# VH-VL binders against Interferon-induced very large GTPase 1 (GVINP1): the designs that were tried, part 12

Target 1, 242 residues: Interferon-induced very large GTPase 1 (GVINP1), of Homo sapiens (Human) (q7z2y8r1479to1720)
Amino acid sequence: DKRLFVLSILGLQSSGKSTVLNALFGLQFTVSAGKCTQGAYMQLLKVEETFTEELGFDFVLAVDTEGLRAPEHSNKSKDRDNELVTFVIGLANLTLINIFGENPSEMQDILQIVVQAFLRMKQVKIFPSCLFVHQNVGEATATDQTMDGRRRLEQKLDEMAAIAAEQEQCLDVTCFSDVIRFDVNTHVYYFAHLWDGNPPMAPPNPRYSHNVQQLKSRILMTATQESRGNIMKISDVKSRVQ
Below, E stands for the ipSAE of ESMFold2; O stands for the ipSAE of OpenDDE; V2 stands for 0.75 times the mean of E and O plus 0.25 times the DockQ between their complexes.

## First folded at step 2 (VH-VL)

Design z15 (framework fv_zimberelimab; at its last look DockQ between E and O 0.01; V2 from the best seeds 0.00; counts 0 for: pae O 13.5 > 2, placed apart)
Fold by ESMFold2-Fast, scan of step 2:
Order: structure tokens, then C-alpha cells, then sequence
Structure z15 (fold): chain C 242 residues (1-242), chain A 123 residues (1-123), chain B 110 residues (1-110)
């Protein structure tokens, strides 16, 4: 049975195949692709044989989600999104939370859904890892030094964690780091615009390529660490999907 | 009424580590609305931001001091602390703790401030 | 030394208006509307007078006002009074996501 690392990506504007996921892995290593559940698209990527022993896994299962709908007082739509998010997070060894650089209320919507799902996972003793990717950060010169962006995110995550804890009656949860292992200085990646101007005349932005490489390195580190403890077999994933 | 009070040694020898504690009273340090900050002022000179901490433990440091400074928080005691390694005479200053207000798009100011504590670095 | 440039001293008579400048670059004062001003009386901690360029906290006299033009922020004190005699410091956010202060200005009320 082959060893599998499961990577999921969530976001309000992600559907079918996300730009970030495509930039990380491309298409040339895809062995299988298709819809798994309503709103989820899966790609099975084969790890080059020369690296399987060093990394500790044979395949990467990349899970992309159909764009999540903004939360509203509409139980049907919200329940569908919550079920999808809970499924995707529960399946993954690592979840990427994709935030597009727009208004703060849209960021709040995705964080609310995600934090609630992570709290539910914690209650059933599932402890997935997560990384936040904030795309289209126009003014950032050095993403690792963007203090205001990180502070805004950690305050919003803690706000969402407090709300979720109250709803689930979890008295021991006061901040997001109580829900999952999280450090705003090391678990958040800020991505520049893909293009340095307006396409098709604008050149590609070199900062974006650098951001992708940094994130890819972090994902591989996480995958390698997981392979020594919690890596899945293909048969295990088949059981969970069904 | 929120009050902050610095405490720690008034004299530290060169190359040693300076440790200061700020005690917060009249309000909780465990608030998502605020950060907590250390600022220093050498005698007769201007103010210098050292670093800020969030109640969850997230820290933000002045790059000029980042290699020598650590700020930590103890929410059970309603305190936060500064540790400054390898001190020299140039680290002689009044050290203030303050509440650091941050909102939305990065609005930043400090209010209230502690009274300040003088730290002298000498042999 | 100081990241932001302030005059070392200014002076005025009671009832006069004075202005203290705080000059930076397009990467701090010029690039953001996150300038704050602090008043420090001898032997005391600084107190907030102005935040976000021109906003006054509750309890601060309307004689104090802030503004910004290009890379220079200004604190203006109208109807100068004896108790205004103090050191004044500006602070700004920077493009490196850090906080910096001016060198300070000693205001003498004649």
C-alpha cells in the first residue's frame, strides 16, 4: 500500500483548481483527477521515485474546493459550506486557507467557517495543521515583516475562536492557538500580485515566484515531518472518503 | 481605570541580561483589542520602541534590537516582561511599558503608559 | 539617530500659536496616516495628544491639532498656556511594519 500526503485548499474564490495549488505542483505529475464530493476536486500527484524514501510518501493528494459562499442567514447554503469545509479539513494532513486581498468582511467570512470547523475537529481529537495564504497583497515589500497584516489576522482569528467556543460551550478555548497549533509569524504567507501590472502586457511578478517557493518548502517540511508519524495509506483515505 | 507599573533591577552589569516586568491592573491583559509594549528613553534623549506583544504570545520587535530582545506575557498574573540580553552602557534608559492600540488598517498609538523605571548599566 | 526629524526647541508667549514639525520620508510619515504625538512633562511619562495624524483623544484640549503635508506632520498648539511647556514627540508607522519616534522638541513658554 502506498503512502499518501493529503493537502487541502480552502477559499471563498477557489473552485475546481486553485491558482496557488496549480503554481505549487503544476499538471505534469498528476496521475488521477476528478470530483470526490459535491464541491471538492481531487488530484493525485506522483512523487518522483528518487525522492520517495527521503520524503516518506509516494503520492500527494491535492484537494481543491468549489468557491465557498459568504455566510448569511440562509441555513441551506451555510450548512452545505460547513459540511464541505469540515470534510476537507478532516481529510487533510495540511490545509491551506486561501484569503484573497479584498475587504475585511470577506476575510471574516472565510475565517468564521474555518475556525468553527477546526474547533469541531479538536473536539473529536483530530489535529490537522494549517497555513494561511493571503494573496494579492499589493503594498508588501517584505512579507515576513508585514506587522499590521499579521496583527489584523491574529485578532480576527481570536475573535472567531471566541465566538465558536461560546457556540460550542468550550470554556477552555480563549484564542485561536487553543484550537490548533498556530503562530502568526510562521504560519502565514503573504503573496504578491501574480502580474507586475495589467496582463497580457505586464511581466510576471518575480515576488510571486519567490512566495510560491517559500510556501512549497514549508509544505514539504510539514509533509516530511508527518510521514514519520501520521502519514496515510491510500486504503485509509478510500475508507474516509466513503 | 487601567494602570501599568514597571518593576525590575535599577542596576545591571555590562554583558548581563536585563529583565523587567509590567503589571497591569484595572483591566485584563487577555483582550483581543490590545497589544502591550515596551518603549525606552535614554536620559536626555528621545523615545525608542522596543517591541509589542499580544496576549496569545505573538511578538513584534524593533529590528535594531531583535537579536537581543524577548518579550513574554503571563495572562494568569496579568503581566508582561522584557528580557534584553548582553546589555551595554548605551542601554541605560528609562523603560516604559504601555498599552499599544491597534485597529483595522494598522492605526497605532500608545495609551496609557506606566511611570517608567530607570535602568543603569554600569560595572 | 532619530528616524524622524523634529526641531530641538520651539518657544512662544502665552496666547500665541506654535507649530512643531515632524519630517520623515515617503516610507513612513509620507506613506501612511498613522502619526501620533505625545506630550512629556519633566519627570513624567509621555501622554497621548494626537493619533492618526489629526484625531484627539477624549480629554485633550481642542487647542491641540495635527496635520500632514507630504513627508511632514505638524502639531499645532493655539492659545499657548504655561502648562503646555513640555517635550513633544512624534511617532509614525513605517513600510517595514515598525514604529519610529522623532528626536523630540522642547517647547518653552516664555
Amino acid sequence: as target 1 above (242 residues)
Amino acid sequence: QLQLQESGPGLVKPSETLTLTCTVSGGSISSSSYYWVWIRQPPGKGLEWIGSIYYSGSTYYNPSLKSRVTVSVDTSKNQFSLKLNSVAATDTALYYCARHIYRDSGYEWFDPWGQGTLVTVSS
Amino acid sequence: QSALTQPASVSGSPGQSITISCTGTSSDVGGYNYVSWYQQHPGKAPELMIYDVSNRPSGVSDRFSGSKSGNTASLTISGLQAEDEADYYCSSYTSSSTLVFGGGTKLTVL
Scores: ipSAE 0.028, ipTM 0.579, lowest interface PAE 6.9, mean pLDDT 78
Fold by OpenDDE, look of step 3:
Structure z15 (fold): chain C 242 residues (1-242), chain A 123 residues (1-123), chain B 110 residues (1-110)
Amino acid sequence: as target 1 above (242 residues)
Amino acid sequence: QLQLQESGPGLVKPSETLTLTCTVSGGSISSSSYYWVWIRQPPGKGLEWIGSIYYSGSTYYNPSLKSRVTVSVDTSKNQFSLKLNSVAATDTALYYCARHIYRDSGYEWFDPWGQGTLVTVSS
Amino acid sequence: QSALTQPASVSGSPGQSITISCTGTSSDVGGYNYVSWYQQHPGKAPELMIYDVSNRPSGVSDRFSGSKSGNTASLTISGLQAEDEADYYCSSYTSSSTLVFGGGTKLTVL
């Protein structure tokens, strides 16, 4: 019964979820535009024995998910998305919320679902973590623009938390940080474009690699913290899925 | 074997609210694979979809009835209910509940069906 | 709202093959792949006969088959029997997230 850290990712279809997971761990999730992930795909990664003691876990379970609000799905996709989000968040120690593009407006509905899911987890005494990954942010996003972006995101999440709290009759929740451990300054990562220019002839953007490294460091830090508390075993994950 | 049974008053006065309950047995209503649906059939006429509900409480309704219809679910009782407000004679029908099956592809059908319950709107 | 169009009635002799059509409008093209068929005997609840245009549930006779061409789905009953006399309804899902039924077809076995 080995120790397991579960990492999941959520986001819109074709938002680069699989790409970031692949970059993080050298995985080979399908990233082709023509192939959509169906449901949730899991890859088990073995931690090198030399690091297991330091990290406190033996395996990483990476969970790639179907893109949310996929256009090929019927209008029933909302309910499916709710189920998927709830399941993935409930399963994971850490969930990456992937946002693509400079304008997160398209993610509003999804973010509401995410906030609701985290609130539900809190109610059942599950305390997962999350990180936001905002991809495809232009280089011109000066520190000031990112700060403004963070502020807007925080405000939106707080509003969503209040709405969720009202729906769930949770009077003790007034902001998103009441739902989960969250700091907009440390839990939101902005990623450069994957490519330096326009594909297919554009070279890879070295800044993207750097961003991936930063995120990876944060993920490992979070994983280590979780392992010092109550690390899940494979058997625990099985029970949680049921 | 999954079974559905409709229950409620067989007679409702005009302008009042029609309330029906569907009891599901032989399986859990709390399934991610199914919706639960109300369908009606006026005497001697065809079938009309009323509304569907997910176990989470998410609903979608026939646009023609949306303003008057409320479908709800009680997972603890393994039941879902229909409320139709401001009924008129035209709401006289056999009311069926059924399992509404949908797949990831979006394909859907109804199976199984309840036996139906007749509701007559009369003064 | 757009409804599926069925013939009001069809008839056939025992042993014959009959076809019931279900035609949608162009605005409902997204729903044509979601066609299901139901059989309803007098005084009974509808029973699923075909789902997803051409799939037959377990327990349903292989005399029943479904197909689709363009905007028209079809239910074919081969080897017509007396017990096949019933009303038949098609159903589909529209692009506006509305579930719709055909008007129903009365099948008479002569």
Scores: ipSAE 0.000, ipTM 0.512, lowest interface PAE 13.5, mean pLDDT 87
Fold by ESMFold2, look of step 3:
Structure z15 (fold): chain C 242 residues (1-242), chain A 123 residues (1-123), chain B 110 residues (1-110)
Amino acid sequence: as target 1 above (242 residues)
Amino acid sequence: QLQLQESGPGLVKPSETLTLTCTVSGGSISSSSYYWVWIRQPPGKGLEWIGSIYYSGSTYYNPSLKSRVTVSVDTSKNQFSLKLNSVAATDTALYYCARHIYRDSGYEWFDPWGQGTLVTVSS
Amino acid sequence: QSALTQPASVSGSPGQSITISCTGTSSDVGGYNYVSWYQQHPGKAPELMIYDVSNRPSGVSDRFSGSKSGNTASLTISGLQAEDEADYYCSSYTSSSTLVFGGGTKLTVL
């Protein structure tokens, strides 16, 4: 009866996931106590009544992974992370993939896991949306690299899709756009940082910046579009968690 | 197992400068996930935040103390330090260093404190 | 001089639930989800019990829970035990990027 938009945030441990969640939702929603299940921390955010008709949903379920570890950890750790990511993506209407800093090894590892999970969702006819958020990349790097950074990310996603398609025996997939609808120019957001103060890092700034507001507006626009035909009821979400 | 340990004088004369050092062991002070903080507690009273520092050197201070306080970091020694100028009897307190997380809320997260060091301002 | 208001003391009997309040303004507790709670036993350093309003670190008993409504955050301790007797402090970041503490609450277990 109540309409729920499920937003997942994925990234490596200590990648700024909680700061993004607090910046996006801390001023506009009522926040409930969170609950951890299967390595994912979930918080229910109630949309203020004055906005529910504009937005088309009553609640947001924010799903934050407990933490991901780099694949070069033990095989057991990699299997846990792959299962967790698949679960979190399968639950979500929209997944934010949060990349912090310029570590190429950590970026490639998380992209590999994420692309595999989206391919598995395609096989079971679940089509979640995703946005990429790349934080703390240095202000000059972020602006100077927008064309180059987008092209490199798109190339990596296509490479990972081809590898995942071979592993999953899905021969009709050759690039990332075969897995989900994706446009590198509208689905990737670059931020030098989200916090006020002197670079590179400062204490959390509870107020929204213009960059965070832009991302928030895109998330809400995506949620509004999905509310017209694809927002799940709370009972349906419980079924997917099982 | 991350540990913080304060070191410095237990007794300082009025109008002099108090200098304390916090040594971080079992982990690196150079982390984008954490701030390193100084907090004090006057005898029988509550906690007062003094200031915070990021490993790159960025600092934030309690406005009531800002004119007298300097916090610094030495990443090569895995240490951060507090200087409090022109001390008075009201600066007598138990001084703690602590680690504070600002951007990840997963389980298995801790915010350790040092044991504290008592500084008395007298004479 | 605390920026956040806590009761000076609270008491309860073993097995009861008690709640400690932390009242701020729209510029700190009311506007943001950066409230933390600390437990301090006599002669010991404070220990983190709750962060970001309602999150519990690993190793902290599930008898401790946090919440907020408006400008007031709350720490609830269910199934009160003798070892819960301690001082409790709330803290919050503010809109000025500063950190403030409550004045502390002494919990007595009767």
Scores: ipSAE 0.000, ipTM 0.414, lowest interface PAE 12.1, mean pLDDT 72
ESMFold2 (binder alone), look of step 3: mean pLDDT 89; pTM 0.892

Design z2 (framework fv_zimberelimab)
Fold by ESMFold2-Fast, scan of step 2:
Structure z2 (fold): chain C 242 residues (1-242), chain A 121 residues (1-121), chain B 110 residues (1-110)
Amino acid sequence: as target 1 above (242 residues)
Amino acid sequence: QLQLQESGPGLVKPSETLTLTCTVSGGSISSSSYYWVWIRQPPGKGLEWIGSIYYSGSTYYNPSLKSRVTVSVDTSKNQFSLKLNSVAATDTALYYCARHEYWSGYPFDYWGQGTLVTVSS
Amino acid sequence: QSALTQPASVSGSPGQSITISCTGTSSDVGGYNYVSWYQQHPGKAPELMIYEVSNRPSGVSDRFSGSKSGNTASLTISGLQAEDEADYYCSSYTSSSTWVFGGGTKLTVL
């Protein structure tokens, strides 16, 4: 029974999420993969033996939602997504929230579901870590790296937190930082999504590669801090997934 | 105003190496937004992609030509070049340099005027 | 031999509409939305007319339009004019990270 770090990734587009996950960890260390009954896709990745002592874990369990569905007229579809997101966040030591800037209403929907799930976790005194990955498809530079882009995201997160708090009758929550530890300057990464995606000939953007390395470093730092506090065993995950 | 201009010998003997250079003016070859491309057209025939290069030196080649072709870039001169080894009469063509614009799905958005290369003794 | 199939020639009268087809496979035209069209007048370099199936560069007449259905892309020229007489080539990205062209279509304006 080995030590396990659980990394979850959330977003509306499964292919975009899988690209980020593959960029960070690759497929060379995959031990097993499959879907659970909640609809999440799970990959077990083995950490190289030379790094296990430094990192404090032996395996990474990567959890992908297979893409949240577009907004539907059916309440059952939204209930399913809300339940899936809560499950995924509840499992994770760290959650990556993958956002595409194509449609403001799509961004608002995923932020609302995510914030509500984090608020529910706060009520049972579970404080998962999160990082935001914002993708700018088709841009030559990541202009959202500007302070204005970060400020807009923070304002939307604060708005969603206030709405969720009102719905859940939480008087001590007025902004997103009241829900989880969050710094818009260090917990948000902006990318141009144009590398190993379709088309495969997409060149490696030097700025994009640098941002991937910074995100990877942040993930490893968070994983190391979490693993020294209280890390899960593989046998523990079976009881939580069932 | 971006301009691409091919230069090199108009006549090459069979079995020798063809060397062509494309000079880029009015824009920088060191841009992360573009690949730089060689395309040829035999007299009276259609277009054939030869290869593409990124300013970092990364290359992509037509598989039918890969064993004979090398594309290189010289960012200090704002130029890129084509070397085609062991030429034969079937390599007689008008040779174009062009660029890919990757943010718009890699069209060949700008072309040189073309240079005719005849392979003959 | 060209990888993409185009008719060798097409003709029309001024004011008419004509369509040129470009047929590939699921590993090129059918698999990607990276189809472009080029116009070539005698003695001149090709000029980009359409990119990403249906987009026009600035300066290209709105009489030119592109579309795709399955493995076949189409270039349509409406309100045909004498200056449209030229050779037209389609191009597509492939699953092998390469570029292929059609054989070309000669447009004759009566």
Scores: ipSAE 0.000, ipTM 0.406, lowest interface PAE 16.5, mean pLDDT 75

Design z3 (framework fv_zimberelimab; at its last look DockQ between E and O 0.12; V2 from the best seeds 0.00; counts 0 for: pae E 5.7 > 2, placed apart)
Fold by ESMFold2-Fast, scan of step 5:
Structure z3 (fold): chain C 242 residues (1-242), chain A 122 residues (1-122), chain B 110 residues (1-110)
Amino acid sequence: as target 1 above (242 residues)
Amino acid sequence: QLQLQESGPGLVKPSETLTLTCTVSGGSISSGDYYWVWIRQPPGKGLEWIGSIYYSGSTYYNPSLKSRVTVSVDTSKNQFSLKLNSVAATDTALYYCARLGYDSEGYWFDPWGQGTLVTVSS
Amino acid sequence: QSALTQPASVSGSPGQSITISCTGTSSDVGGYNYVSWYQQHPGKAPELMIYDVSNRPSGVSDRFSGSKSGNTASLTISGLQAEDEADYYCSSYTSSSTYVFGGGTKLTVL
């Protein structure tokens, strides 16, 4: 039985989350891929044997959801998305929350879904790690020194957490940090536009490539820390996805 | 659901600048991973891609038109616009705005606006 | 002149199958699996019929299918119906990261 690090990515339909996963991992190390009964797409990637002792895991399971719909759809669709999101977060050692652009209403939609899910996880004593990835922002916004962007996100997360807590009658929750361990200065990555030309085939923006490498380093650091006590075995995942 | 509507002058004089605007309704121009596109069709001829814009302002133009064309976006109005300089009779065409979708396997133009006829004549 | 070559016209009777070709070069149709097809009724905007060579968007009849061999992409319409009468345009990505279209094919249902 081998050691497994589970990385999940959440995002709305057409949010470019599959592009992020492909940029992070590609398909060259994929030993299996497929869709589970809950609707998530999974890719199993093998860590090279020379690094497994250093990293503390043998495989990475990358989990991508089918694009989530805006919360305005029918109650049946909303319940399906909530169940899928809860499953994916519950499965992961680390969850990437993919936010597309700087649109406040789209940001509100994904944050509402995510905050509700993390609030539910808190109620059952599950505390997963998360990172936020803002894709396709202006190049100035993608710089490490963008304080206003981080303040806006923190404000929105706190607003969504307060609303969700009131709806769920959780009086001990007043801000997002009460829901999950989060620091807006260290857990948010801003990505400029991917393409230097027309899609679907163009060279990557150099700034995008730099941000991918920084995110990879953070994922690796988190995975290495998790391998010291909280890493799953492949057999643990088989029972949950089959 | 998502609808695009072109607006602008139906008649432009030679050497002047043609300006068209596309209004997007039923969805936000800054939502999702989409480009917004101008495509034209001279009467009785085929389609020609003019240019694409991403809501951040990144633009890509048909090389044959690049020296004369500018596409811009106004996310607060949910609109994007085309400016074509130094027009001639050969610029007479139906002008369409469209959304450009793509994935790792390809691309598609959908939906399209109804089109607006622009005639270049003195 | 258009970048991609299509026959100017094709015709068929109800119930027949017809095929419309779209021929380019190795720098467009032959070099990529990025081909789409559009249907245009008189006085209307084009509508997406096929993308990524052979994929049908939701709502498009399974009578429409796409394929590609070498530098030529093809749109096939089976069980031809009167409402299929329209102009059909192919589009392809290019090695210059641009989009090109065919000259269009007028389909007449006899």
Scores: ipSAE 0.198, ipTM 0.684, lowest interface PAE 3.5, mean pLDDT 79
Fold by ESMFold2, look of step 3:
Structure z3 (fold): chain C 242 residues (1-242), chain A 122 residues (1-122), chain B 110 residues (1-110)
Amino acid sequence: as target 1 above (242 residues)
Amino acid sequence: QLQLQESGPGLVKPSETLTLTCTVSGGSISSGDYYWVWIRQPPGKGLEWIGSIYYSGSTYYNPSLKSRVTVSVDTSKNQFSLKLNSVAATDTALYYCARLGYDSEGYWFDPWGQGTLVTVSS
Amino acid sequence: QSALTQPASVSGSPGQSITISCTGTSSDVGGYNYVSWYQQHPGKAPELMIYDVSNRPSGVSDRFSGSKSGNTASLTISGLQAEDEADYYCSSYTSSSTYVFGGGTKLTVL
């Protein structure tokens, strides 16, 4: 009866996932108490009635993981991270990959897990959408670094896709765009500063507000496209998580 | 039940710095769900928000006072404080501390302290 | 000066209904549902009466109600009683991420 858009956020511990959710949706949603299941914290966000016909859905399920990496653990924690990421990506209409700063080791680890999960989804003919969010970068003063950052991300994604394809013996995969619908120029977003402002509103920083609007617009466009094809009703979500 | 109590001098000379402290009891100032605020009321006049602070130290100020105001927290004492520099007669007011609650639908100030009168006079 | 406009005073007889207005702009009252109302008896701190335009906290009489139309929020008190005599302040969030109050309305019960 009610239509649900599932938005997942994946990222390492302390990467600011909750801050992104509050900045994007704190003004237009009623937040219910969340539930933690298998290391995933889920919150139901009710879309205000004045927007439901425009957007094509009534609720957003925000899925937030506690963190993907425990570097002090061996291969056992990596298997759990892979299974959690596969579950979260498989459930979601759109997944945000949240990266704090430009830490190369953090990028390598999370990209490896993400690429493997998307390759698994391709093998079962599921094509989820993703966007990358880089927080705490100097966008205005680092335009050439941002260009270099996109190039490095694309190279790493292609490298990981090629490695995963060899391991899974998928010879038709040579780059990341063979695995999932992805354009490094339109699916990667950069934020210079964390949230700053009095509650309940977004911060007064114009650059942060502009970047939030760009990301919000892309999420809503993706949700609109999904509502015309694959968006779920709430009863269907209950059966999938049973 | 949560209670707030203001303390500080009742008389401050012009051009000096006013310092007030709010003590929180019956609850913790280190709550992630609340901000802590200072609000004043000049005699016979209305209310004016001065500034807000989160327990982490993040502060936000009324632009009309921003150049003169500092709000701080001391989580070990369960207190937050107001400093207002270069006071003048127009800073004479009842000063309240309050808890700022909020959700996605709005905000409110509840509870309030009892208020403390500060007079700026020589 | 107050950023939100309230009448300086309002009066009514016991049992009547009265309305106190709070007028702002599209950058505060008109732009958000972030309006709250406070009652202040003489010598006392303000008390929260209404939040989020129309929500009543527990312990507040159902004779108090709130509404908003355009840039104007309203507090309505039905069945006016002697203990309702007080000062009333509205408050709104602004697009500059600040909090502003109305100038206050003195309610007199005749």
Scores: ipSAE 0.020, ipTM 0.445, lowest interface PAE 5.7, mean pLDDT 74
Fold by OpenDDE, look of step 3:
Structure z3 (fold): chain C 242 residues (1-242), chain A 122 residues (1-122), chain B 110 residues (1-110)
Amino acid sequence: as target 1 above (242 residues)
Amino acid sequence: QLQLQESGPGLVKPSETLTLTCTVSGGSISSGDYYWVWIRQPPGKGLEWIGSIYYSGSTYYNPSLKSRVTVSVDTSKNQFSLKLNSVAATDTALYYCARLGYDSEGYWFDPWGQGTLVTVSS
Amino acid sequence: QSALTQPASVSGSPGQSITISCTGTSSDVGGYNYVSWYQQHPGKAPELMIYDVSNRPSGVSDRFSGSKSGNTASLTISGLQAEDEADYYCSSYTSSSTYVFGGGTKLTVL
């Protein structure tokens, strides 16, 4: 019965979820335009034996998910998204919330679902973590713009938390940080463009690679912290999925 | 189903600016998996790539047209646009907007708009 | 960059197999496996028939196939039908990070 750290990713359809997972861990999730992940796809990554003691887990379970608000599921999209988000957040120690671009407005509905899911987890004493990843935010995104972006995101998440709290009758929740451990300055990552040039043969953007490494470091840090507490075993994950 | 539709004037005078808009429906333009492109076809001739734009606003242009071309995107309207300055008779063409998909193995233009004919004439 | 070279026209009888060639250089067709083919009926927009040299999109007849050798890509249409009469264009990515098209081939079904 091996120890597992479960990492999941959520985001809109075609937002680059699989790409970032692949970049983080050298995974081989299907990355193809027009081909969308269906449901949840899981890959088990073995941690090198030399690092298992330090990290406190033996495997990383990476969970790639179907894009949210997929047009193909337009009629049942809301319910399906709710179920998927709840499932993925409940399963994972850490969930990456993938936002493509600078405008989170398109993610508002999804973020509301995410916030609500986290609140529900809290109610059942499940305390997962999350990180936000903004992809393709542009090279010209000045520090000031990112700061404003962070502020806006925080404000929006707080509003959503308040709404969720009302719906779930959680009067002690007034902001998103009351729902989960969250700091907009340390839990939000901005990624450069994936490619430096015109696809498909443009080389990867070195800045993107750097961003990936930063995120990876954060993920591993989080994983290590989680492992010092209640590390999940394979059997635990199985039970949680059921 | 994703659909693209070109719109703009069918007639432009020489030296003026051609402006076209592509409206995307059935899907969001804000996708990391796709670029949005303009392609033109002079009457009786082949196709020519004009330029591409990404969701974030990053643009790529045909070098032959780069000095005259501007592609822009409006995510709020789910549209992207083409501006071609200083047009000449040689710019007379059917103008298409399309989606550019790509993977590790290649690329493709799909779907295409129906195209809009732009004639440059005095 | 110069357009890829296609025959101006090809013809075949119903039921026959025809091949359309697309010749480029080592900087485009020969350099990459990024060749796509498009069918265009009169008055219609191009439609993707083949991508990545030999991949067929869903909904496209299996009568259409693609291949490449050296600097030449080929589109083969088997079991030729009347509806196949159209213009066909090849496209390729280039080493200059651009996209180039062929001059087009008019296919006539006799």
Scores: ipSAE 0.029, ipTM 0.569, lowest interface PAE 5.2, mean pLDDT 88
ESMFold2-Fast, scan of step 2: ipSAE 0.172; ipTM 0.661
ESMFold2 (binder alone), look of step 3: mean pLDDT 91; pTM 0.924

